VHH binders against (R)-2-hydroxyglutarate dehydrogenase (hgdH). Designs and how they scored, part 18

Target 1, 331 residues: (R)-2-hydroxyglutarate dehydrogenase (hgdH), of Acidaminococcus fermentans (d2rju7)
Amino acid sequence: MKVLCYGVRDVELPIFEACNKEFGYDIKCVPDYLNTKETAEMAAGFDAVILRGNCFANKQNLDIYKKLGVKYILTRTAGTDHIDKEYAKELGFPMAFVPRYSPNAIAELAVTQAMMLLRHTAYTTSRTAKKNFKVDAFMFSKEVRNCTVGVVGLGRIGRVAAQIFHGMGATVIGEDVFEIKGIEDYCTQVSLDEVLEKSDIITIHAPYIKENGAVVTRDFLKKMKDGAILVNCARGQLVDTEAVIEAVESGKLGGYGCDVLDGEASVFGKDLEGQKLENPLFEKLVDLYPRVLITPHLGSYTDEAVKNMVEVSYQNLKDLAETGDCPNKIK

## First folded at step 4 (VHH)

Design b17 (framework vhh_7xy4_2)
Fold by ESMFold2-Fast, scan of step 4:
Structure b17 (fold): chain B 331 residues (1-331), chain A 122 residues (1-122)
Amino acid sequence: as target 1 above (331 residues)
Amino acid sequence: QLQLVESGGGLVQPGGSLRLSCAASGFTFSSYAMAWVRQPHGKGLEYIATISYSGSTTYYSDSVKGRFTISRDNAKNTLYLQMNSLKPEDTAMYYCARTIYVDESGWTYDYKGQGTQVTVSS
């Protein structure tokens, strides 16, 4: 089977090759994303495509795949909004996705952003990069072991974040809509209000539910401790971006770290150095460095997460090709 | 065998109130988040509200915020929806639903009851 893999970075190539040993596919990896007629036509002669989040399997591109004889559409992402699922079904495409991968990848990035904000390392290293080795009052930091860390969302990723912070000596509390058992050694489950009122650092690992809207609202931010740190490495839509900007500007938030933005496809993956961003909220977030830290959706850009995404995608393809079904089939 | 039985629906005039109840059995009710969803005749399911396992956290759709209140009594294995300031647009079959975690992809509902009809008209 010939498989075209979109959006593959050079450093990921060995992982795609190593994972393929058990499957024996004829794989071709390209750095291009599926976004234009030209990139869709690259699938000529291939049986399957493996997409990622910056790919757009819209009606036009799906029509091209149908004409080219592509049989399977896979995405190595948990999100599926980049695929017109209803139209793909209409055209008869079996589709599958990767609902989970290494929870440590995102949890570690969230911890890293929290620690950078707590210890002011972005600020201090920006100064030393200009050969200023003076110590000032802003560099004075609280140790994480004297902090209460709140985890909003105690799924796979949130539990790992809680374990890491607990391992560092922090007092860890968390909130989830479900009663989470087996966490008592490293996290105390409490109400959301208690998380907001007690936490020096809050990290968000909740799913985005469209009907519920943003979790981090102006009210959420008002209930937080003055000078607290907020981290969002989950989904951009979980945060009211304007409200967070206001909270950082006023000093209500001591810092904000994020790996995700609502509308991130307009900026992430692009070199926009020297340009003003079309979204004025994103321009403001960038301007608030180093009180705001942005990474461009790198939470899953790790050895273990990429390996999981690739292996599960290859297994999904095998299941679809052999049985016509797959546990991770998009329905 | 899990079971959800809704009650409390009926005919009410615009601006009126109703209190829906859902009796749960066959599972550990106190460990699950619960939701109310509705379906107007000939239309798809619409989310209304969710309540955490302990009752400490609630979520509402924008269409019902400030008018509806979700609550639960874990000792009685019962879920409630207090509906105030009812509008004709609230006319639907109302279902009690058990929520299921799906990791990073969010929540879904693995079971809903038979429903209770709410009709708001003069």
Scores: ipSAE 0.386, ipTM 0.737, lowest interface PAE 2.7, mean pLDDT 91

Design b18 (framework vhh_7xy4_2)
Fold by ESMFold2-Fast, scan of step 4:
Structure b18 (fold): chain B 331 residues (1-331), chain A 122 residues (1-122)
Amino acid sequence: as target 1 above (331 residues)
Amino acid sequence: QLQLVESGGGLVQPGGSLRLSCAASGFTFSSYAMAWVRQPHGKGLEYIATISYSGSTTYYSDSVKGRFTISRDNAKNTLYLQMNSLKPEDTAMYYCARTIYEYDSGKTYDYKGQGTQVTVSS
């Protein structure tokens, strides 16, 4: 079977090749995203395509795939909004996605941002990069073993974050709308108000539920300890960005780390160095460095997460080709 | 056998109040988050409110914030919805639901009950 993989970065090539050893596909990996007629036409002669989130399988591109004889549309992402699913079904395309990958990838990034803010390493290294080796009062840090860490959302990723912080010696408490059993060795489940009142560091791992809106509101921030650290590597919509900016400016929050932004597609993936950002909230977040740390949505950009995404995509294709179905089929 | 039984619906005039109840059995009620959802005649399901397993955290849709209050009594395995300042737009079949989350996606509901009809009309 001939498979065209879009949006493959040079560093990922060995993973695509290694994972293919057990499947034996004739794979071609390109750095291009599916976005124009030219990139859609690259699928000529291929049986299947593997997309990523920056690809757009709109009606026009799906028509090209149908004309070229493409049989399977896979995406190595948990999100599927970049595919016109209703139109693809109308054209008869079987589709599958990757709902889960390494929980450690995002959990480790959240821990990393929390530790950078706790130990002021972004601030300190930015100064030493300019040959300023002086120590100031802002560099004085509390050790994580003397901190209470609150985890909001105790699903797969939140539990791993809790385990890592516990392994570092922190007192870990967490909140979830469900009673979570089997975590008692590393995390005590408490009310949200108790998490807010007691935590020196809070990390968000809750799903975004449109009906509930933002989890981190002005009220949430008011209930937090003065000078506490907040980390969001889950979804941008979980945080009221304006409220967080106000809290950092006032000193209510001692730091904010994030790998996600509400409306991130307007800036992430782009080199905007030297330019003023169109979204004034994003400009303000950038200006608050080093009390605000932003990573450009790369929580899953790890060896294990990429391996999971590729391997599951190859397995999805095998299942669809052999049986016409798979556990991860898009319905 | 899992069972959710809603009650407390009826006809009420605009501006009135109703208190819905949901009696749960056949599962460990105190371990689950619970929700109220509604379905107007001929329309899709609309989310109303969610309450955490302990009752300490609540969420509301924008259409009912400030008017409805969700609560629970874990000793009685009962979920409640206090509805105040009712509007004609609140007319719907109201369902009690045991809530779950799909991994890395939005909230879903498993095992909604038989429902209780709320009609707000003069």
Scores: ipSAE 0.218, ipTM 0.653, lowest interface PAE 4.2, mean pLDDT 90

Design b19 (framework vhh_7xy4_2)
Fold by ESMFold2-Fast, scan of step 4:
Structure b19 (fold): chain B 331 residues (1-331), chain A 123 residues (1-123)
Amino acid sequence: as target 1 above (331 residues)
Amino acid sequence: QLQLVESGGGLVQPGGSLRLSCAASGFTFSSYAMAWVRQPHGKGLEYIATISYSGSTTYYSDSVKGRFTISRDNAKNTLYLQMNSLKPEDTAMYYCARTIWVDYSGTRSYDYKGQGTQVTVSS
């Protein structure tokens, strides 16, 4: 079977090749995303495609795949909004996705951003890069073992974040809409209000639900401790960006770390150095460095997470080709 | 046997109030998040509100935020929805639902829904 993999970075190539040893596919990896007629036509002669979130499987591109004889559409992502699923079904494409990968990847990035903000390392290293080795009052830090860390959302990722912070000696509390069993030795489940009132650091690991809107609102921020740190490596839509900017500017938030932005597709993946950003809220967030730390949606850009995404995608393809179904089939 | 039995619906004038109740049995009610969903005649299910297992955290759809209040009594295995400032567009069959899962795409899954209670807002 011939498989075209879009959006593959050079550093990921060894993982794609290693995972393929047990499957034996004829794979071709390209750095291009599926977005234009030209990139869709790259699938000529291939039986299956493996997409990323920056790919765009719209009606035009799906029509090209149908004409070229592509049989399977896979995405190595948990999100599927980049695929016109209804139209793909009309054309008869079986589709599958990757609902789960290493929870440690995103959890570790959230912990890293929290520790950088707690210890002011971005601030300090930005100064030493300019040969300023003076120590000031802002560098004075609380040790994480004297902090209460609040975890909002105690799913797979949130539980790993809780375990890491607990392992570092922090007091860990968390909130979830479900009662979570088996976490009692590293996390105490409490109300959201208790998380907000007691936490020195809060990290968000909840799903975004459109009907509920943002979780981090002006009221959420008002209930937090003065000078507390907020980290969002989940979804940009979980945070009211304007409210967070106001909280950082006023000093209500001591720091904000994020790996995601609401409307991130307009900036992430692009080199905009020297340019003013079209979204004035993003410009303000960048200007607030080092009190605001932004990473460009790379929480899953790790050896284990990429391995999981590739391996599950290959298994999805095998299941679809052999049986016409798979556990991760898009319905 | 898992059962959810809604009550408290009826006819009310615009601007009026109603309190809905849902009696739960056959499962450990206090361990589950619960939701209210509604279905207007001939339309799909619409999410209204969710309450955490302990009652400490609540979420509302934008259409009812500030007007409806979800609450629970775990000792009585009962879920409530206080509806204020009712509008004609609130007319629907209201269902109590047990929340199972929210996937990575944000899709809520309900594994059980009761028989429903009709709310009609009309003059």
Scores: ipSAE 0.102, ipTM 0.613, lowest interface PAE 5.2, mean pLDDT 90

Design b2 (framework vhh_7xy4_2)
Fold by ESMFold2-Fast, scan of step 4:
Order: C-alpha cells, then structure tokens, then sequence
Structure b2 (fold): chain B 331 residues (1-331), chain A 119 residues (1-119)
C-alpha cells in the first residue's frame, strides 16, 4: 500500500520509518500540508493519506482525492474539524483518527506556560538578553505552592496537568461535567464558579463542543480573580479571543498562555516575521508579549506523542484495509 | 497614603499632540513599574503602555506603537505619556496605574485625565 504523509518535519522522519517496520507500507513523507489543489494532487498514485491538524480536507480537496483513486483518509490528530467529514462520507472515504496519545505532552506545555507567566520568565529573560541584570517589581512572584490551580476539563490530559501541579505543591481544584472518581489524592472536583473564584491559575483541557460555543467568555473572565493566569493548550475555539485580549489589556488577567488559536491555520506553520497579521486579534495577542505567550501548536511535538500518533495511524490504516472498520473509525 | 494624580488632558484636533503627567506619592516610585491605561466612554479599560522601574524597558499596545512614548522621572516621582498623531479613537479617560506588587496587573489607578480628539 502506498501512503502519503503530510506535514512531516525532518526530525519526525526517523519515527515514521521506524514505526513502519511492522507494517511494511510504501510511505512518502512530505513537509507540505494539504491546503491547495497542488498539494492535493501530490496524492496521485497513493492509496491512503495521513493528515495533520493544519491540513484542510475540504470539498475541493476531497473531490481531487476521489478522482485520483485515494481510498483511505487518516488524520494523526485527536481533532477532526480540518476534515469535511460529512462530505468525505458521501464520497465513500473510510476515515480514522488518533483519539489518544501521550497526555503528558500537552499537560507539560500547559504547566510550562503557566510557570513562565507566574514567574515572569519571558519578561525577565527579555531583559537579561539586553544585559540588564537588575531586579524589578514585575519579577516578584507568588510560588505555585501558595497558588490554587483550577483545571477545567478532567479528562486524560487535565488529570495529568492536575497531578503535575499537585506534585509542585499547589492546591488543585477542577471541574468537569461528569463526576470523576480516583482523583481525590491530587485534585478536588468542584463547580465551575468555585474554580473561577478561587484559582490563581486556570488551565483549560475541555473538549470543544460546537453547540456549547466558547468556554472562556466575558462572563467566565469577569468571575476570575483579578490578576489570575489563564492557559489554553486545548482548542482555540474554547476561548473568546477578543474577550481574553480585553481582559489582559485591562489587567483583569495577569497573563494568558496559549498553544492554540481560533483560526490558527491562517498563521501557524508560517514565517510572518516583519508582516502585519490579517487577523487583527492575532496581531494584538502577539503585541501583548510578555503578558501573552503563544506557542504555535507544539503541545504534541514530543518524542512520545509523535510515536503514538504515527503508530496508531498505521494500525488504523491496517484495520480499515483488512476489515473495513477500526476502533478509531470516524463515524 | 498612596496617591496618583493625572494631568495634561484636554481637547485636541486629529493629528495633534498632548503630554500627560502623573504625580505619584506615598510609595517608593522608583521601585515600581508604571502604566498608562485608558477607558473610552461606555467601554472597558484598554492598556496603552508600561515602563519598567528604571525606565529601560517599555511596552506599548499595537494601537499606539510609534505614536505614543511613555517615560518617567524617578527624581520627581512623575510618569509621562507623550501622545503624537492623535486620532478620534484615542478619545478616552487616561489613567496612571501602578503594578500590583509582584505582578503585571495594576492597582492604585488615579482619578484620570480626559483626552478628547475631535474635529
């Protein structure tokens, strides 16, 4: 079987090759994302494609895949919004995704952004890079062990974030729509209002549910403690970006860290240095450094997460090709 | 005993300039970062600029970069905002603010000084 893998970075190539030893596919890895007619046409002669989150399997690209005889559409991501799933089903494409990979990867990045904001390390290192070693009032910090950390969403990733913060000595509280058992040693489950009122740091690990809209709204931000830190390494759509900008500008939020943006495909993966961003909200977020920290969707760019994502994608393809089904089939 | 008193606001034509001042007392001014924030009528607070305790580091909102300059005189306990190329959208009450001790967020904002840019 010939498989085209999109969005593969040079450092990931050995992982794609090593994982393939058990499967024996004829793989071609390209750095390109699926986004234009030209990148869709790269799939000529291939039986399957493996996409990532910055790929767009829209109607036009799916039509091209159908004409080229592509049989399977896989994504090595937990998110599937970059695929027009209903249209792909109409065209008869079996699809599968990777619902689980290392939860530590994203949790660790969320903790890292929170700690950078709490300890003002972006501000401090920006000064020492200019050989200014003086200490000022901006650098004074509350230790995380004296903080209450709120975790919104107590799934696999949220639980790991809670465990890490608890291990650092923080008081950890969390919220989920379901009662979560077996977490009592490191996290107390409370109402959302209690998370907002008590937390010095809030990290978001909830799934994005389109019908519910953004979790972080103006009302959410109003209920937070003055000067609290907010971190979103989950999904850009979970946050009302304009509301967060207003909260940082007013000083209501002491800092905002994110690894995701609503509409991130317009900027992430691109070198736009020296250019004004078309989305004025993204321009404002960049301008608010070091009170706003942005990483360009790197949460799963780790050894363990990439290995998991590739292995599961290869297994998904094997299952679909041999049986017409797999546990991770997109329905 | 902490006090911040803003002055220098007024009515100015588009393209004009104003210099705002903030007189600080009741704390060791030279030990704190200071900021200017503004509030247009009927809207929320908008951050404008921040200056470090020594004056060596400044930050600006995108809306004022290249037009406004924040500065301070630690000997006089005074914060300044030089506003050039003023636009109607700069119309707001301007407040001097001190950092919340140990954070980027601001407390002890003053009474404010009104800036109106009109033609």
Amino acid sequence: as target 1 above (331 residues)
Amino acid sequence: QLQLVESGGGLVQPGGSLRLSCAASGFTFSSYAMAWVRQPHGKGLEYIATISYSGSTTYYSDSVKGRFTISRDNAKNTLYLQMNSLKPEDTAMYYCARTIYGSWTYDYKGQGTQVTVSS
Scores: ipSAE 0.000, ipTM 0.184, lowest interface PAE 17.6, mean pLDDT 89

Design b20 (framework vhh_7xy4_2)
Fold by ESMFold2-Fast, scan of step 4:
Structure b20 (fold): chain B 331 residues (1-331), chain A 123 residues (1-123)
Amino acid sequence: as target 1 above (331 residues)
Amino acid sequence: QLQLVESGGGLVQPGGSLRLSCAASGFTFSSYAMAWVRQPHGKGLEYIATISYSGSTTYYSDSVKGRFTISRDNAKNTLYLQMNSLKPEDTAMYYCARTVYIDTSGEWTFDYKGQGTQVTVSS
């Protein structure tokens, strides 16, 4: 079986090759995303494609795949909005996605951002990079073992974040709309109000529900402790960006770390050095460094997460080719 | 056997009030978040409200904020929706729904809906 893998970075190539040893596919990995007619036509002679979130399997590109004889459309992502699922079904494409990968990847990044903000290491290292070795009042830090850490959303990723902070000696409390059992050794489940009132650090791992809007609102921020740290490595839409900027500017929020932005496609993946950003809220977030730390959606850019995404995608293809179905089939 | 049974719907005048109930059985009700969703005739499903397992956290769609209140009684395995200041636009079949996670990113979905109860708001 010939498989075209889009959006593969050079450092990921060994993972695609190693995972393929048990499947034996004829794989071709390209750095290009599926987005234009030219990138869709790259699939000529291939039986299957494996997409990323920055790929767009729109009607035009799906029509090209149909003409070329592509049989299977896979995405190595948990999100599927980049695929016109209804149109792909009309054309008869079986599709599958990767609903689960290493929860440690995103959890570790959230912990890293929280610790950088708690210990002011972005501020401190930016100064020493300019040969300023003076110690100032802003560098004075609370140890994480003297902190209460609140985890909003106790799904698989939130639980790992809770375990890591607990392992570091923090008091960990968390909130979820479900009662979560088996966490009592490292996390106490409490109300959202209790998380907001007691936490020195809050990390968001909750789902985004369009009808509910942002979780982090002006009211959420008002209920937080003065000088508390907020981290969002989940989804940009969970945070009211203007409200967070106001909270950082006023000193209500002591720091904000994020790996995601609402409308991130306009800036992430681009070198915009020396240019003013079109979205004035993003310009303000950048200007608030080092009280605001932004990573460009790297949460799953790890050895284990990439391995899981590739391996599950290969297994999905095997299941679809052998049976016409798989547990991760997009319906 | 998983079962959700809605009741309390009916015909009301604009500006009126109704209280919907949902009786749950066949699962540990107190461990699940629960939701109300509605479907107007000939239209798609519309989300209304969600309540956490303990009742301490609630979420509402913008169309019903300030007018509707979701609540639960875990001892009675019952979900409620208090609807005030009803408008003709609130006319729909109302469903009680059980929520579950669908992946490691924490996304929610509804894995079971009840039979529904009709709410009609007209003069």
Scores: ipSAE 0.210, ipTM 0.644, lowest interface PAE 4.2, mean pLDDT 90

Design b3 (framework vhh_7xy4_2)
Fold by ESMFold2-Fast, scan of step 4:
Structure b3 (fold): chain B 331 residues (1-331), chain A 119 residues (1-119)
Amino acid sequence: as target 1 above (331 residues)
Amino acid sequence: QLQLVESGGGLVQPGGSLRLSCAASGFTFSSYAMAWVRQPHGKGLEYIATISYSGSTTYYSDSVKGRFTISRDNAKNTLYLQMNSLKPEDTAMYYCARTIWGDKTYDYKGQGTQVTVSS
């Protein structure tokens, strides 16, 4: 079976090759994303394609795949909105996705963002990079073991974040709409109001539900402790960006770390150094460094997460080809 | 086994109020998040509100924020929806549901109670 893998970075190539040892596919990895007619036509002679979130399997590209004899469409992502699923089904394409990968990847980035803000390391290292070795009042820090850390969303990722913070000596409390059993050794489940009232650090790991809108609203921020730290490595839509900017500017929030932005496709993946950003809210977030820390959606850009995504994609293809079904089949 | 029985619906004037109740049985009510969803005649299911297992956390659809309040009594295995400032567009069959958060999945929903808002 010949498989075309889109959006593969040089550092990921060894992982794609190593994972293929037990499957024996004839793989071709390209840095290109599926976006244009030309990139769709690259699939000529291939039985299957493995997409990323920056790939767009729209009607035009799906028609090209059908004409070329592509049989399987896989995505190594948990999100599937980049595929016209209804049209792909109409054309008869079996599809599968990767619903879960290493929860440690995103949890560790959230912890890193929180610790950088708690210890002011972005601020201090930016100053020493300019040969300023003075110590000021802003550098004074509370140790994490004297902090209460609130985890909003106690799914796989949130539980790992809770375990890491607990392992560092913090008092960890968390909130979820479900009663979560088996976490009592490292996290106490409480109400959202108690999380907001008591936490020195809050990290968001809740899913985005369109009907509910943003979780982090002006009211949420008002209920937080003065000077608390907020971290969002989940989804940009979970946060009212304007409200967070106001909270940082006023000092209500002591810091904000994020790996995601609402409308991030307009800036992430681009070198915009020296340019004004079109979205004025993003310009303001950048200007608030080092009280605001932004990473460009790389929470899953780790050895274990990439390995999981690739292995599960290869297994999905095997299941679809051998049985016509797959536990991760897009329905 | 699982049973959810809604009540409290009826005819009400615009601007009026109603309180819906849902009696749950056949599962450990206090261990599950619960939701209210509605279905207007000839349309799909619309999410209204969700409440956590403890009752401490609530979420609402934009269409009902500030007007509806979801609550629960775990000792009585009962879910409530207090509806204020009712509008004609609130007319629908209202269902109590046991829910999976983030997945917008309803494990089970009851038979419903009709709410009609008209003059």
Scores: ipSAE 0.000, ipTM 0.249, lowest interface PAE 18.2, mean pLDDT 90

Design b4 (framework vhh_7xy4_2)
Fold by ESMFold2-Fast, scan of step 4:
Structure b4 (fold): chain B 331 residues (1-331), chain A 119 residues (1-119)
Amino acid sequence: as target 1 above (331 residues)
Amino acid sequence: QLQLVESGGGLVQPGGSLRLSCAASGFTFSSYAMAWVRQPHGKGLEYIATISYSGSTTYYSDSVKGRFTISRDNAKNTLYLQMNSLKPEDTAMYYCARTVYSGLTFDYKGQGTQVTVSS
């Protein structure tokens, strides 16, 4: 079977090759994303394509795949909005996605963001990079073992974040819509109001529901401790960006770390150095450095997470080709 | 043997109130988030409200915020929806649903109870 893998970075090539030892596919990895007629036509002679989130399997590109004889459309992502799923089904394409990968990847980035803000590491290293080795009042830090850390969302990722903070000596409390059993040795499950009232650091690992809107609202921020740190490495839509900016500007929020932005496709993946950002809220977030730290959606850009995404995609293809079905089949 | 049985629907005039109930059995009710969803005749399912396992956290769709209140009684394995200031557009079959945390997608729903708002 010939498989075209889009959006593969040089550093990921060994992982695609190593994972393929068990499957024996004839793989071709390209750095290009599926976005234009030319990139869709790259699939000529291939049986399957493996997409990522920056690919666009719109009607035009799906029509090209149909004409070229592509049989399977896979995405190595948990999100599927980049695929016109209804139209792909209409054309008869079996599709599959990767619902789960290493929970440590995102959890570790959330912990990193929190620790950088707690210890003012971005601020201190930005100053020493300019040869300023003076210590000032802003550098004064609370140790994480003297902090209460709140985890909003106690799924796989949230539980790992809780375990890491607990391992560092923090008091960990968390909230989830489900009662989570077996966490009592590292996390106490409490109400959302209790998380907001007691936490020095809050990290968000909850799903986004369009009808519910943002979880982090002005009311959420008002209930937090003065000077608390907020981290969002889950979904940009979980946070009211304007409300967070207001909270950082007022000093209500002592720091904000994020790996995601609502509308991130307009800026992430681009070198916009020296340019003013079109979205004024993003411009304000950038200007609030080092009290606001932004990473460009790389929470899953790790050895284990990439390995999981590739292995599951290869297994999905095998299941679809052999049985016509797959546990991770889209719809 | 999971069962969700809705009751309390009926005909009500605009501006009126109704309280829906859902009796749950066959699972540990107190360990799950629960939701109310509705389906108007000939249309798709519309999310209304969700309540956490303990009752401490609630979410509402914008169409019902301030008018509807979701609550639960874990001792009785019962979910409630208090509906106030009812509008003709609230006419629908109302379903009690057990939710999966990922996206609050429901994995089970009951048989439904019809709510009709007209004069």
Scores: ipSAE 0.000, ipTM 0.376, lowest interface PAE 12.2, mean pLDDT 90

Design b5 (framework vhh_7xy4_2)
Fold by ESMFold2-Fast, scan of step 4:
Structure b5 (fold): chain B 331 residues (1-331), chain A 119 residues (1-119)
Amino acid sequence: as target 1 above (331 residues)
Amino acid sequence: QLQLVESGGGLVQPGGSLRLSCAASGFTFSSYAMAWVRQPHGKGLEYIATISYSGSTTYYSDSVKGRFTISRDNAKNTLYLQMNSLKPEDTAMYYCARTIYPGRTYDYKGQGTQVTVSS
């Protein structure tokens, strides 16, 4: 079977090759995303394609795949909005995705952003990079072992974040809409109000539910401790961006770290150095460095997460090719 | 070069008024919360007021609530402090400060302007 893998970076090539030893596919990895007629036509002679979130499997590109004889459409992502799923089904394409990968990847990034804000390392290293070795009042920090850390959302990722903070000596409390069993050794499950009132650091790992809207609202922020740190490496839509900006400006929030933004597709993946951002809220967030830290949605850009995404995609293809079905089939 | 230049201080009688100004340069003024702090002779820094980047939200210490008003003009990169009903206890060096952390933490403070309320 011939497989075309889109959006593969040079550092990921060894992972695609190593994972393939068990499957024996004839793989070709390209840095290009599926987005134009030319990139769709690259699939000539291939049986399957493996896409990324920046790929765009619209009607035009799906028509090209059908004409070229592509049989399987896989995405190595948990998100599937980049694929016109209804049209792909109409054309008869079996599709599969990767619903789960290393929870440590995102949890570790959330912990990293929290620790950078707690210890002011972005601020201090930006100064020493300009040969300013003076110590000031802003650099004074509370040790994480004297902090209460609140985890909002106790799914796979939230539980790993809780374990890491507990391992560092913090008092960890968390909230979830479900009662979570088996976490008592490292986290105490409490109400959301208790998380907000007691936490020095809050990290968000809840799913975005459109009907519920943003979790982090002006009221959420008002209930937080003065000077608390907020981290969002989950979904941009979970946070009212304007409210967070106001809270950082006023000093209600001591810092805000995020790997995601509401409307991030307008800026993430792009080099906009020297340009004013179209979204004025994003311009404000950037200008608030180092009290606001932004990473460009790379929480899953790790050795283990990439390995999981590739391995599961290869297994999905095997299942679809052998049985016509797959546990991770897009319906 | 980042600069904050305060002006408008002076000698005033109890019950009088003064308006302090702070001219900011060398950074994107409209992106930062700004504060006024003061230091009476021989005492530590005392927080007075904070204003959000947009000017929509203001905070005051209990000692000045109802008497002082903080405001800003982002087009002119200028911060203001309107001081009414001045008391001898308001005598201090007044500093314009750029706020970077919750409460009263600042990364830059100007040279100050002296306010003296006599008798």
Scores: ipSAE 0.000, ipTM 0.153, lowest interface PAE 18.0, mean pLDDT 89

